VHH binders against Rho1 guanine nucleotide exchange factor 1 (rgf1). Designs and how they scored, part 16

Target 1, 188 residues: Rho1 guanine nucleotide exchange factor 1 (rgf1), of Schizosaccharomyces pombe (q9y7u6r621to808)
Amino acid sequence: KRQEVICEVIYTERDFVKDLEYLRDYWIKPLWASSCIPERKKEKFIRTVFLNALEVQAVNSKLAEALTKRQNYKPIVDNIADIFLEHVPKFEPFIRYGAGQLYGKYEFEKEKSSNPAFAKFVSDVERLKESRKLELNGYLTKPTTRLARYPLLLEAVLKYTDEGNPDKQDIPKVINIVRGFLSRLNVE
Key: E = the ipSAE of ESMFold2; O = the ipSAE of OpenDDE; V2 = 0.75 times the mean of E and O plus 0.25 times the DockQ between their complexes.

## First folded at step 9 (VHH; framework vhh_gocatamig_d2)

Design b50 (from b44 with V58Y; at its last fold request DockQ between E and O 0.66; V2 from the best seeds 0.00; counts 0 for: pae E 6.8 > 2)
Fold by OpenDDE, look of step 9:
Structure b50 (fold): chain B 188 residues (1-188), chain A 119 residues (1-119)
Amino acid sequence: as target 1 above (188 residues)
Amino acid sequence: EVQLVESGGGLVQPGGSLTLSCAASGFTFSSYYLAWYRQAPGKKRELVAGIYSGGYTYYMDSVKGRFTISRDNAKNSVYLQMNSLRAEDTAVYYCARGLDYPEGPFDYWGQGTLVTVSS
């Protein structure tokens, strides 16, 4: 059972990183290269809507990589808390992202409603199979929702962790760090 | 006009230290990803270190633990502290502006500053 919940942690982390890569490759990069947003406002728009999503991607990409390496090392994963202790303290980008999320959504909708070229761009991207039939806003909320899920995921691992396993002591530490970020996110 | 100007290069002995600086102007510095690249003679230009607008950092494997990239938004400057320098670190080092991912694109580059590590 512990291995199952650990696998869920690792799988969902990779999935989260893939979601951010989707934003990068199908939204951010194409928008920078396109002319659907007037050049004079393109930079501000992209930065307003997507904020530092790619910074979050960079942070969590390293986390996912470390977890994957651990998983590939041997079939049974003994510990994961040490990996989280290394990477979770770097989660400051989540705070910055969360702080601008509402305004980003507002500006996105505003541009989509007033700029036919951009509206077409949005429609074209969201029709791609890579979107998995999820609108942009569904992806833009993933960083904050993912952050909120870490305590639940790790508590599930902790539940099936023996007393002699270092994760018994270290998982609570990770959870406390994450909750610290969550508390800040709720205030801003 | 966007400008990036590197400084701080020079001759240093193996094991020595050096700090490179890049002064930026002509854009909202705090909003951009910045990176240090290097190009050794006969080799391709390679990404050494990057720093995101939010401050998260990236390093190539061979410089981890030895090099530190930092930025001062108030001074519109990015720095590369290089410790425990090796002969293989010899290269022209370039400052670059880019988007918040190491793959680029990078739309502006400095003129470069030469770092020579030799006995």
Scores: ipSAE 0.580, ipTM 0.820, lowest interface PAE 0.9, mean pLDDT 94
Fold by ESMFold2, look of step 9:
Structure b50 (fold): chain B 188 residues (1-188), chain A 119 residues (1-119)
Amino acid sequence: as target 1 above (188 residues)
Amino acid sequence: EVQLVESGGGLVQPGGSLTLSCAASGFTFSSYYLAWYRQAPGKKRELVAGIYSGGYTYYMDSVKGRFTISRDNAKNSVYLQMNSLRAEDTAVYYCARGLDYPEGPFDYWGQGTLVTVSS
């Protein structure tokens, strides 16, 4: 059971990073290269809608890499909290992302409703197999939902962690740091 | 008008230290990725260090542990603290602004500041 939860932590972290790479490869880069947004406002529009999603991707790519490396070294993973203690203090980018998310969604929908060329672009991208039948807004919410999920996943690991395992003491420290970010997200 | 103005370059001896500054104006500084690039004579321009809009940092391998990038959003400035300088660090250093995508497009560049490391 413990290994099942740890495997879930690792695979969902990889999937989260891949979803942010999807935003880079299928949205941000193609929009920058396109002419469907007027040049005078294209840069600001892209920054407004996507925020610092690629900063979150950069931070969490390192977390995913560390977790994957440990799993590759020994497929039965004994400890996970040390990796989180190294990486979770770097989660400040989630706060900045969350602060702009609602306005970014508003600006996206506004442009889609008033710009036929952009509406076509959106429709074309959302029909790609890579979009997995999710609209852009479904991807844009993932950083906030991911941040909120860490305490749930880590508490599940803790539940099955024996007293002698360092994770017993260290997982609560990780959860405390994440809950601190979540509290700031609700204020900022 | 967007402006990026570098300063702090000069002649230093190997092992020495130098702090580069880049003063920004004409845009919402806190919303951008800021980077230092360098270009040595006859070489391609290379990314030295970058700092994301939220503060996460990147360094090229050869400068890790020697250089530190930082930003002060109140002063609209980005800095590169360069320690343990080597002859190979000799280059014109450029400040650049972009989206939070360090390999992506940079839409504004400074004029550069020359750093020469020699004894």
Scores: ipSAE 0.206, ipTM 0.628, lowest interface PAE 5.0, mean pLDDT 89
ESMFold2 (binder alone), look of step 9: mean pLDDT 83; pTM 0.835
ESMFold2, fold request of step 13: ipSAE 0.012, 0.035, 0.011; ipTM 0.530, 0.549, 0.506
ESMFold2 (binder alone), fold request of step 13: mean pLDDT 83, 83, 83; pTM 0.836, 0.838, 0.839
OpenDDE, fold request of step 13: ipSAE 0.571, 0.566, 0.533; ipTM 0.815, 0.812, 0.808

Design b51 (from b44 with V58Y P102E; at its last look DockQ between E and O 0.02; V2 from the best seeds 0.00; counts 0 for: pae O 8.5 > 2, placed apart)
Fold by ESMFold2, look of step 9:
Structure b51 (fold): chain B 188 residues (1-188), chain A 119 residues (1-119)
Amino acid sequence: as target 1 above (188 residues)
Amino acid sequence: EVQLVESGGGLVQPGGSLTLSCAASGFTFSSYYLAWYRQAPGKKRELVAGIYSGGYTYYMDSVKGRFTISRDNAKNSVYLQMNSLRAEDTAVYYCARGLDYEEGPFDYWGQGTLVTVSS
């Protein structure tokens, strides 16, 4: 059961990183290359809507990489908390991202409602199979949702961790750090 | 409108240190990825180091552990501390602004500052 939860932690971390790569490849880069947003406002619009999502992607790519390397070393993963302790202190970008989401959503909806070329761009992207029937807002919410999910996943790993495993002592430390960020996100 | 102005280049002996500065104006500095590129004579321009708007950093392999990028949002400035300099670090160093990732696009560049590492 422990390995099942650990596998879920690793697999969903890779999926989270891929979802942020989706934003880069199917939204940010194509939008920058398009002419559907007036050139004078395009840079600010993209920055406002997508915020620092790719900074979060950069941080969490390293976490996903470390977890994947550990899994490749041995199919049965004994420990994960040491990897998380190295990486979760770098999660400050999640706070910056969360602070701008509401205004970014407002600017996105305003442009979509008043710019037919952009509305068509949005419709075309959201209909791609790569979008998996999820609207842009669903992807833009993922950093905050992911941050909130870590304590739940790690508590499940801890539940099945025996007393002799270093994760027994270290997982609570990781959870405390993540909950500190979550508290700041909900207040700031 | 948008300006990036590098300074701090010069002649230095191998093993020495330099600090490069890039003063920015004409945009909301704190919201951007800033990068240092370099170009040696006869070579292509290459990414040296970058810093995301939230402070996360990137370094090319050959400078990791020797160079440190930092930013001061109050002064609209980005810095490159270069330690343990080698002859291979000789180049014109450029400051660039991009969206929040290391690939760019980079839409504004400085004029460059020359770093020469030689005996």
Scores: ipSAE 0.057, ipTM 0.567, lowest interface PAE 6.8, mean pLDDT 89
Fold by OpenDDE, look of step 9:
Structure b51 (fold): chain B 188 residues (1-188), chain A 119 residues (1-119)
Amino acid sequence: as target 1 above (188 residues)
Amino acid sequence: EVQLVESGGGLVQPGGSLTLSCAASGFTFSSYYLAWYRQAPGKKRELVAGIYSGGYTYYMDSVKGRFTISRDNAKNSVYLQMNSLRAEDTAVYYCARGLDYEEGPFDYWGQGTLVTVSS
């Protein structure tokens, strides 16, 4: 059971990173290269809507990589808390992202409603198989939702962790760090 | 029905050039990402180049500076201009719709066209 929960943690982390890569490759990069947003407004728009999503991607990609390496090292994963203790303190980008999320959504909808070229762009991207039939806003909320899920996922691991395992002591530490970020996210 | 039909493949000498074409039908061409993939004998299929509806293009590292992907929405066609061809470029080239930059999800493929680079 513990291994199953650990696998879920690792799998969902990779999935989260892939979602951010989707934003990068199918939205951010194409928008920079497109003419659907006037050049004079393009930078501000992209930065407003997508904020520092790539910073989040950079942090979590390293986390996912470390977790994957641990998983590939041997079939039974003994510990994961040490990896989280290394990477979770770097989750500051989540705070910045969360702070601008509502305004980003507003600007996105505003542009979509007033700019036919951009509206077409949005429609085109969301028709791609890679969108998984999920609209952009569904992806833009993933960083904050993912952050909120870490305590739940880690508590599930903790539940099946033996007293002699270092994760018994270290997982609560990780959870506390994440909760600290969540607390700030709710305030800012 | 969605269809992708490649053409333009053939035998070419090293250093030569070739242009592949893919004619699309059955969907709103201008709304979709298009890509060229290739599969060499004994190798996995790999993404060579991709082009978004918005004009963003992607190239694998080994073809950067040599290959150019373009699209003509009026003709519902995507092209791959291949210059400075190398023996390693020998493969069956496929046109595809709605794929990402990695091996993974795809929705439609052409039948492929063979490109052979040999002296």
Scores: ipSAE 0.014, ipTM 0.235, lowest interface PAE 8.5, mean pLDDT 91
ESMFold2 (binder alone), look of step 9: mean pLDDT 82; pTM 0.829

Design b52 (from b44 with L99W P102E; at its last look DockQ between E and O 0.08; V2 from the best seeds 0.00; counts 0 for: pae E 6.6 > 2, placed apart)
Fold by OpenDDE, look of step 9:
Structure b52 (fold): chain B 188 residues (1-188), chain A 119 residues (1-119)
Amino acid sequence: as target 1 above (188 residues)
Amino acid sequence: EVQLVESGGGLVQPGGSLTLSCAASGFTFSSYYLAWYRQAPGKKRELVAGIYSGGYTVYMDSVKGRFTISRDNAKNSVYLQMNSLRAEDTAVYYCARGWDYEEGPFDYWGQGTLVTVSS
């Protein structure tokens, strides 16, 4: 059961990274290359809507990579907390992202409603199979949602962790760090 | 594979000039924010200058009027022209790919090039 939960942690982390890559490759990059947003406000708009998503992607990509390496090294994963302890302290980008999320959504909707070219762009992207029938806003909320899920995921691992396993003492430390970030996110 | 390769660093006297170059490859150069960072001994890495895909530029206060960041999308290169160099400009200078954020975010870095300003 512990291995199943660990696998879920690793799998969902990879998925999260892929979601951010989706934002990068199907939204951010194409928008930079497109003319659907006037050049004079394109940079500000993209920055406002997508914020520091790529910074989050960079941080979590490393986490996912480390977890994957651990999984590939040994089919039975004995520990994951050490990996989280290394990477979770770098989660500051989540705070920055969260702080601008509401305004980003507002600006996105505003542009979509007032700019037919951009509206078409949005429609075209969201109709792609890569969108998995999820609107942009569904992806934009994933960072904050993911952050909030870490304690639950890790608690599930902890539940099936033996007393002699280092994760028994280290997972709570990770959870505390994450909760610290969550606390800040709720305030900002 | 994304690569950023800096060049142009060296030893210069105070008041001198130097131009750093960063050659990029492995991505759509014209679509990305690019920046120069520097790290002096014992100090944190700091943003020196950034340039958005559309050409908008930002500078740290201490280099305003002295440094100029520019890009050539045809050459997949970003440059940092540094004039009126000071001793406090001594640092390893890094080219970075970022995303429209003055303090970041960044996802790729060059290896850096050393700039030493000394009499």
Scores: ipSAE 0.029, ipTM 0.364, lowest interface PAE 4.5, mean pLDDT 92
Fold by ESMFold2, look of step 9:
Structure b52 (fold): chain B 188 residues (1-188), chain A 119 residues (1-119)
Amino acid sequence: as target 1 above (188 residues)
Amino acid sequence: EVQLVESGGGLVQPGGSLTLSCAASGFTFSSYYLAWYRQAPGKKRELVAGIYSGGYTVYMDSVKGRFTISRDNAKNSVYLQMNSLRAEDTAVYYCARGWDYEEGPFDYWGQGTLVTVSS
């Protein structure tokens, strides 16, 4: 049961990073290259909608790499909290991202409703199989949703962790750090 | 009007230290990814270290633990603290601006500052 939750932690972390790479490859880069947003406002628009999503991607790519290496070294994973203790203190980018999400959504919808070329761009991207039937707003919420999911997943790991395992003492430390970020996110 | 001006290069003995500075002007500094690249004679330009707009840092493997990139948004400056320098670190070091990702096009580069590590 413990291994099932640990596998879910690792697998969903890799998926989260892939979803942010999808934003880079199918939205951000193509929008920069397109002419559907006037050049005079393109940079501000892209920054408003996507914020620092790729900074979050960079942070969490390292977490995903570390977890994957641990899993490859020993397919039955005994410990994960040490990896999280190294990486979670670097999660400040999640706060910067979350603070701008609602305004970014508003600006996205406003441009889509008033700019037919952009509306076509949006429709074309969202119809791609790579979009997996999710609209852009579904992807843009993933950093905040992911941050909130860590305590739930880690508590599930802790529930099945024996007293002699270092994770018993260390998982609560990780959860406290994440909850600190979540509290700041809800205020900001 | 975008300018990136490097300084702090020079001649240093192996094991020594240098701090490179890059003064930026003509753009909203706090919004951009900044990076240090280096190029030795006859070699390709390579990423040394980068710092995202939110402060997250990345390093090439050979400099991890020896070099530290930092930024001061109030002074529009990015720095590279180089410790435990080796002969292999000899290169022209460039400051570059990009959008907030490692692969992004770097649309502005500084003139470079030479670092020579030898006796």
Scores: ipSAE 0.055, ipTM 0.552, lowest interface PAE 6.6, mean pLDDT 88
ESMFold2 (binder alone), look of step 9: mean pLDDT 83; pTM 0.832

Design b53 (from b44 with L99F P102S; at its last look DockQ between E and O 0.79; V2 from the best seeds 0.00; counts 0 for: pae E 5.2 > 2)
Fold by ESMFold2, look of step 9:
Formats: C-alpha cells, structure tokens, sequence
Structure b53 (fold): chain B 188 residues (1-188), chain A 119 residues (1-119)
C-alpha cells in the first residue's frame, strides 16, 4: 500500500509539472506570438495573468525529476522524505503566485469580455484536446491546490512507514515546512 | 529604452575566478527573469545560468557548484560569479531578459563580454 501512495506522489507531481508546461506551450508562448492583445499592453497582461507560473514550473520540475530518478533506480522506492527536504524549502514561489492570482483572474476576465479577438483565442485554446475540457482558470488554480495536497499525500505515506525507516522521522518535518507555506498563503 | 550591458570579462588562468556583471536599464528590472548565455566559436549559444524575479536559480550541469548567479534589484544588476574556471568555459557571455529558463521569449540581449581561460 505504501508503494501505491508513493507512486501517486510521483505521478501526480509529474502531472502537475505537465500542467504548467501546458500553460507555457499553449497559452504563454502563443499569446506572445499573437496579435490578439495590443502590443502596448501585451507584456504586462501576460505577466499579470500568468504571474510566476514558470518559476513554479522550474522549481517543481526539479522535484519531479528527482522523484522519477529515484523510482527508476530501484523498482521499490524505500525513501522520499530526503528528496522533499531538499526541494520543499525552495517553495517560496508558490506564495508569490498566490498573492497575485485574484487580480490576474480579474484582468483575464476583463480582457476576454472586452476583446473579441482574445475571446476567440481563449475559446480556440480551451477546445483543444490538450486542454482536457478544463478552462484556463482551472489550470491557474493548480499551484495553490497542489501545495495543499502535499500534506495529505505525505501523511498517507507516513501511515504505512515502519518505525526503522528514516521517512518516519523526516516526513513530519516536510509536512511542517509545507504547512508553514500554506499558513502564509492564507494571509498573503 | 531597454539596455543590458555586460562587463567583467577578461583573460584568466585555469582554476581562476571572474565576476561578470550585467547592468540593466529601461524596464522594471525586478519583474523579469535574467539569464547568462555563452557562445564559444563555432558553437550554439547555450544557457549558463538563470535567475527568476523571486530569486530561484537554474544552472547548466557543467557549471553547477562552480558558478553562482545573483541579482541586486536595487542596482538593476545581475551577476555571474565564475570559480574554478576551465578552458572549456572560454566564450562570449551574454546577458538576456526573458520569462523562462528554456528558449522563452528573450527579447533583449546584451552585446557580450569575452572570457578567455588559458595559461
């Protein structure tokens, strides 16, 4: 059962990184290349809506890579907390992302409602198979929901961890760090 | 007008150190990802190190542990501390502004500063 939860931790981390790569490849880069946003405001608009999503992607790509390498090295993954202890202290970008998210959503909706070319761009992208029937707003919320999910996943791993395993001692340390970020997110 | 001006290049012996600087002007410096790229003769331009607006850093594998990128938002400057230099580090080093550590939209580049590592 422990391996099932560890596999879930790893594959959902990979999926989270893929969702942020989707934002890069299907939204950010195409918007830069498009003419649907006036050039005088395009740079600021893209920064306002997508914030530092690519910074979060960069941080979590390294976490996903480390977890994947651990899994590929041995068929049974014994430990994960050491990897999380190395990477979770670098999660400050999640806080900065959350701080601008509401205003970014407001600016996105304002432009969509007042700019027919942008509204068409949005509709075209959201209808792509790659969008998996989820609107942009659903993708933009993923960093905050992902951060909140780590304690739940790690508690499940801890539940099935034997007393002699270093993860027994170290997973609670990881959870405490993540809860610290979550507390700051709620007030920022 | 957006400008990026590199400095600090020069001739140095193997094992030596250099600090590269990039002075930026004409934009809200604190909001951007800044990166150092390098290009040796006959080779493609490659990412060396990048730093996001929030301070998160990325490095190419061959320079990890030897190079350190940093930024000073009060001085609108980004730096590359280069230690334990090797002959293969010889290149023109460029400062660039963008959004992403990959090939994102780097819309402004500096003129470059030459680093030569030789005895």
Amino acid sequence: as target 1 above (188 residues)
Amino acid sequence: EVQLVESGGGLVQPGGSLTLSCAASGFTFSSYYLAWYRQAPGKKRELVAGIYSGGYTVYMDSVKGRFTISRDNAKNSVYLQMNSLRAEDTAVYYCARGFDYSEGPFDYWGQGTLVTVSS
Scores: ipSAE 0.157, ipTM 0.605, lowest interface PAE 5.2, mean pLDDT 88
Fold by OpenDDE, look of step 9:
Structure b53 (fold): chain B 188 residues (1-188), chain A 119 residues (1-119)
Amino acid sequence: as target 1 above (188 residues)
Amino acid sequence: EVQLVESGGGLVQPGGSLTLSCAASGFTFSSYYLAWYRQAPGKKRELVAGIYSGGYTVYMDSVKGRFTISRDNAKNSVYLQMNSLRAEDTAVYYCARGFDYSEGPFDYWGQGTLVTVSS
C-alpha cells in the first residue's frame, strides 16, 4: 500500500509538470509568436495571465526528475522525504503565482471578450487534443491546487511508513514546510 | 534600447575563481529571466546558468556546486560567480535576456567576455 501511494505522489507530480509544460508549449510560446495580442500589450498580458508559471514548472521539474530517478533506481522506493526536503523549500514561486492568479483570470477573460483574434486563439487551443478538453482556467488553477494536495499525499505515505523508516520523521517536516507556504498563500 | 554588457573575463589558473558581471539597460530588468551562456572554440553555445525573475536558479550539471548566478535588480545586473575553475570552462561567456524559461527564446545577447582557464 505504501508503494501505491508513493507511486501516486510521483505520477501526479509528473502530471503536474506536464500540465505546466502544456501551458508553456501551447499557450505561452504560441502567444509570444502570434499576433492575436497587439505587440504593445503582449508582454504585459502574457505576464499577467501566466505570471511565473514557468518558474513553478522549473522548480517542480527538478522535483519530478529526482522522484523519477529514485523510482527507477529501485522498484521499491524506500524514501521520498529527503527529495522533498531538498526541493520544497524552493516553492516560493507558488506564492508569487497565487498572488496574481485572480487578476490574471480577470485580464484573460477581459481580453477574450474584447479581442476576437484572441478569442479565436483560445478556442483553437482548447479544441486541441492536448488540452484534454480542459479550458485554460482549469490549468491556471493547477499550481495552487497542487500545492494544497501535497500534505494529503504525503500524509497518505506517512500512514503506511514504518517507525524505523526515516520518512516517518522527515515527512512531517516536509508537510510543515508546505503548510507554511499554504498559510502565506491564503494571506497574500 | 536594450543593452547587455558583460565584464570580468580574463585569464585564471585552474582552481581559481572569477566573477562575471552583466550590466543591463533599456528594459524592466526585474521582470526578465537572465542567463549566462558559454561557447568554447569549436563547440556549440550552451546554457551555463539561468535566473528567473523570481530568483529561482538553474545550472548545467557540470557547473553545479562551482558556479553561482545571482542578480541585483537595483543595479540592473546579473552575476556569475565561478569557483574551482577548470580548463574545460574556457569559453566566451555571454549574458542573455529571455523569458521565464531556460529553453529560450532569448532576444538579446551581450558581446561576450572571454574566460581562459590555463596553467
Scores: ipSAE 0.559, ipTM 0.812, lowest interface PAE 0.9, mean pLDDT 94
ESMFold2 (binder alone), look of step 9: mean pLDDT 84; pTM 0.846

## First folded at step 11 (VHH; framework vhh_gocatamig_d2)

Design b54 (from b48 with P105D; at its last look DockQ between E and O 0.84; V2 from the best seeds 0.00; counts 0 for: pae E 5.5 > 2)
Fold by ESMFold2, look of step 11:
Order: structure tokens, then C-alpha cells, then sequence
Structure b54 (fold): chain B 188 residues (1-188), chain A 119 residues (1-119)
């Protein structure tokens, strides 16, 4: 039913934010602290590979927080589109992230293949239980995958939304904004 | 050498406006998160506003709608436009560079610029 889809929207948003926190805590921070990348190029390397992932995390942590607060206030959530309308216009960071992904992947693989200390760092992190058996590149694709998922999830909510609910009019507006970002991502 | 130099502080009446500027040098400005903090006498520093490298902004609740943070990467500068100032906004305002977004991960601070809001 509608509540099940809404719960999925909220849960998967929290999960997405947790995945970006994982990048911060298990990759970005440890790389800054490590000596496996020479200091002269460490900053550039980290910003090339991870891009503005922490900016995306900041944007979406506010969305996840707002959705969670509404769910905590009333566990049967009547509407969600007003929250999305406040937050989705701030999704510009997803475009910047997507534009650099291929180059970031290239630089990551290049360093891994030519730097044994970094290759060991990569192997050590990917073997942690916190990595859930997913390689770094699997995490790095999540912002673009998440952006593309919003229309599907929101259309599912809309499908079960009655005419009297504000979400009936507002969900299509959210989807239109997201599709605008997705269109820009494909040409960037 | 990393430097952050604040300017634009001064005395204003309640309801007035000021624009603070922070000129940055010695690092790749466009890659960093920048923030404004403030500290009233005898109080703890508190985050006022922050801006990410891509332009996403965050604000403390009491200034949202009144203050605007912005950055100009070509000028290596971050700004704080303060409108509808109140006596409670009186503080020394500091520009800070963040390694990461999280509080406590700021590695360089400016010397501060004093804002006094009083009749």
C-alpha cells in the first residue's frame, strides 16, 4: 500500500546517507590521515576520486532528517512532497558529482595499479565488514543511481495517492525537478 | 602559507545590514568548505553559516532568512551578508577553512572582525 512505498522512500534515503557517511569515515578521513599517497598530491587525488560526495551527503542528510522527523511525529505519514519540494531544488551537487565520476574512477584505478601502498590500503578497507563486500567503485556510483531512483519511487507513491492529498499535485512537480537534473546529468 | 583575512565589521543599529568579507590565500580555495563562526564575549564559538565547494549552503536556525553566505572562487573570497541585525548578533565573526564539513575539522581560522549591534 501507499505507506509501504513511503516507508521505502524514507528508509532508502537514510540508507543512501549512511553510504555517504561510510565513504567519509572509511575512505576519505583514513586517506587524509594515511601516508600511502604522497603529500604533494594527496589533496588533489582525494578530491578527484571522491569529488563533492560530502556536499551531496550534506544535502541529503537534511532531506533524510526532515523525512525522519515527519515519520517520528506521526508514524502513518500522510504526505511527503512538501519536504521534497523544499530539498530537491538544492540537488545541484549531484550534477557536479556526476560530471567528474569517470575521471575520478580513472585516477583511482591508475593509482591502485601503480602504488602498492595504496593498493594495500584499498584491499584492507574493502575487506572490512563495514564495506559489506562492496568495492569503492560500487559506493562511488550511488549518488547518480540514487538521483535516478527518485522518479520511480515517487511515481509509486503517486499511484496510491488520492485526489484530496496535496501529494497528488506536488509529487509531479518534484519529479519534474528531478528529471531536469537527470537530463542535465546526461549531457554533462 | 594559508591566510584568511576578515573585514567589514563595525557598529550598526538594530535592523541594519553589514557585509563581511574573507579574503583567502595560500591554498586551492575552490576545493574547500568555508564557514563563518561567531563568538560573543564569554561565549563559545558557534557556526553561523557554511558553504561547500559546489555552493551548497547551511545556516544556524537563528540567522536563516536574515544572513546569506556566498563565495567567489575567482576572487578567493567568501562573504556573509547580514540583514535585519539584532543585538544578539553582536560578536567577533571568524572565517574558517574546513578539511571536512564536520565541526572540529577546521584547520585554519582568521583573526576575526567585530560586529556590534546597538543603538
Amino acid sequence: as target 1 above (188 residues)
Amino acid sequence: EVQLVESGGGLVQPGGSLTLSCAASGFTFSSYYLAWYRQAPGKKRELVAGIYSGGYTVYMDSVKGRFTISRDNAKNSVYLQMNSLRAEDTAVYYCARGLLYEEGDFDYWGQGTLVTVSS
Scores: ipSAE 0.142, ipTM 0.603, lowest interface PAE 5.5, mean pLDDT 89
Fold by OpenDDE, look of step 11:
Parts: C-alpha cells; structure tokens; sequence
Structure b54 (fold): chain B 188 residues (1-188), chain A 119 residues (1-119)
C-alpha cells in the first residue's frame, strides 16, 4: 500500500509538471508568437495572466525528475522525503504565483471578452486534444491546488511508513514546510 | 532597442575568482528570465546559470557550488560570481534574455566577454 501511495505522489507530480508544460507550449509560447494581443500590451498581459508559472515549472520539474529517478532505481521506493526536503524549500514561486492568480484570471476574461482575435485563440487552444477539455482557468489554478495537496499525499505515505524508515521522521518535516507556504499563500 | 552588454571577463589563475556583469536596457528587466551561457573553443554553447524573474536560479552541474547568478532589477543588471575557477571554465560568456528556460527561447544575446583561466 505504501508503494501505491508513493506511486501516486510521483505520478501526480509528473502530471502537474506536464500541466505547466501545457501552459508553456500551448499558451505562453503561442501568445508571444501570435498577433492576437497587440505588441504593446503583450508582455504585460502574458505576465499578468501566467505570472511566474514557468518558474514553478522549473522548480517542480526538478522534483519530478528526482522522484522519477528514485522510482527507476528500484521497483520498491524506500524513501522519498529526502527528495522533498531538497526541493520543497524552493517552493517560493508558488507564493508569487498565488498572489496574482485572481487578478490574472480577471485580465484574461477581460481580454477574452473584448478582443475577438484573442477569443478565437482561446477557443482554438481549448478545443485541442491537448487541453483535455479543460479551459485555461482550470490550468491556471493547478499550482495552488497542487500545493495544497502535498500534505495529504505525504500523509498518505506516512500512514504506511514503518517506524524504522527515515521517512517517518522526515515526511512531517516536509509537510511542515509545505504548510508554511500554504499559510503564506492564504495571507498574501 | 534591447541591449545586453557583458563585462568583467579577463585572465585569471586557477582557483581565482571573477564577477561578470550584464547591463540590460530597452525592456522591462524585471519581467524576464536571464541567463549566462558560455562557449569554449570548438565546443557548443552551453547554459551556465539562469535566473527567473522571481529569483529562482538554475545551474549546470559543473559550476554548482562555485558560481552564483544574481540580478539587480533596480540596476537592470545580472551577475555571475565565479569562484574556484578551473581551466575548463575558459570560454566566452554570454548574457541572454529569454522568456523560457530553453535556449531556443532566448531572443537577445550580448556580445560576450572572454574568461581565460590559465596558469
């Protein structure tokens, strides 16, 4: 059972990274390359709507990579907390992202409602199979929702961790760090 | 006009230190990812270090613990502190602006500054 929940942690981390890559490759890059947003407004708009999503992607991609390597090393994963302890302290980008999320959404909707070219762009992207039938706003909320899920995921691992396993001591440390970020996210 | 101007390169002995600077102009500095690349003779250009607008940093493995990238948004500048320099660090170092972490996403480069590490 422990291995199952560990696999869930790793799988969902990779999935999260892929979601951010989706934002990068199907929204951010194309918008920079397109003319649907006037050039004079483009930078500010993209920055406002997507904020530092790619910074989050950079942080979590490393986490996912480390977890994947651990998983590939041997079928039974003995520990994951050490990996989290290394990467979770770097989760500051989540705070920056969360702070601007609501305003980003507002600006997105505003542009979508007032700019037909952009509206078409949005429609086209959201109809792609890669969108998985999820609108942009569904992806923009993923960083904050993912952050909130870490304690639950790790608690599930902890539940099935033996006393002699280092994760028994280290997972709570990770959770505390994450909760610290969550606390800040709610304030900022 | 977007400009990136590197400085600080020179000749140093192994174990020495250098600080490279890149002065940027012509764009909203604080909004962009910045990176240092280097290209040694006969080798491909490679990422040395990058810094996101939010301050998150990345490094190539061989420079971890020795190099530090930083930025000063007030001065529109990015820096590369290089300590414990090695002969293999010899290269032309370039400052680059980008939106994304991939090299192909960089749209502006400086002219480069030469760093030579030799006894």
Amino acid sequence: as target 1 above (188 residues)
Amino acid sequence: EVQLVESGGGLVQPGGSLTLSCAASGFTFSSYYLAWYRQAPGKKRELVAGIYSGGYTVYMDSVKGRFTISRDNAKNSVYLQMNSLRAEDTAVYYCARGLLYEEGDFDYWGQGTLVTVSS
Scores: ipSAE 0.021, ipTM 0.401, lowest interface PAE 4.5, mean pLDDT 91
ESMFold2 (binder alone), look of step 11: mean pLDDT 83; pTM 0.838

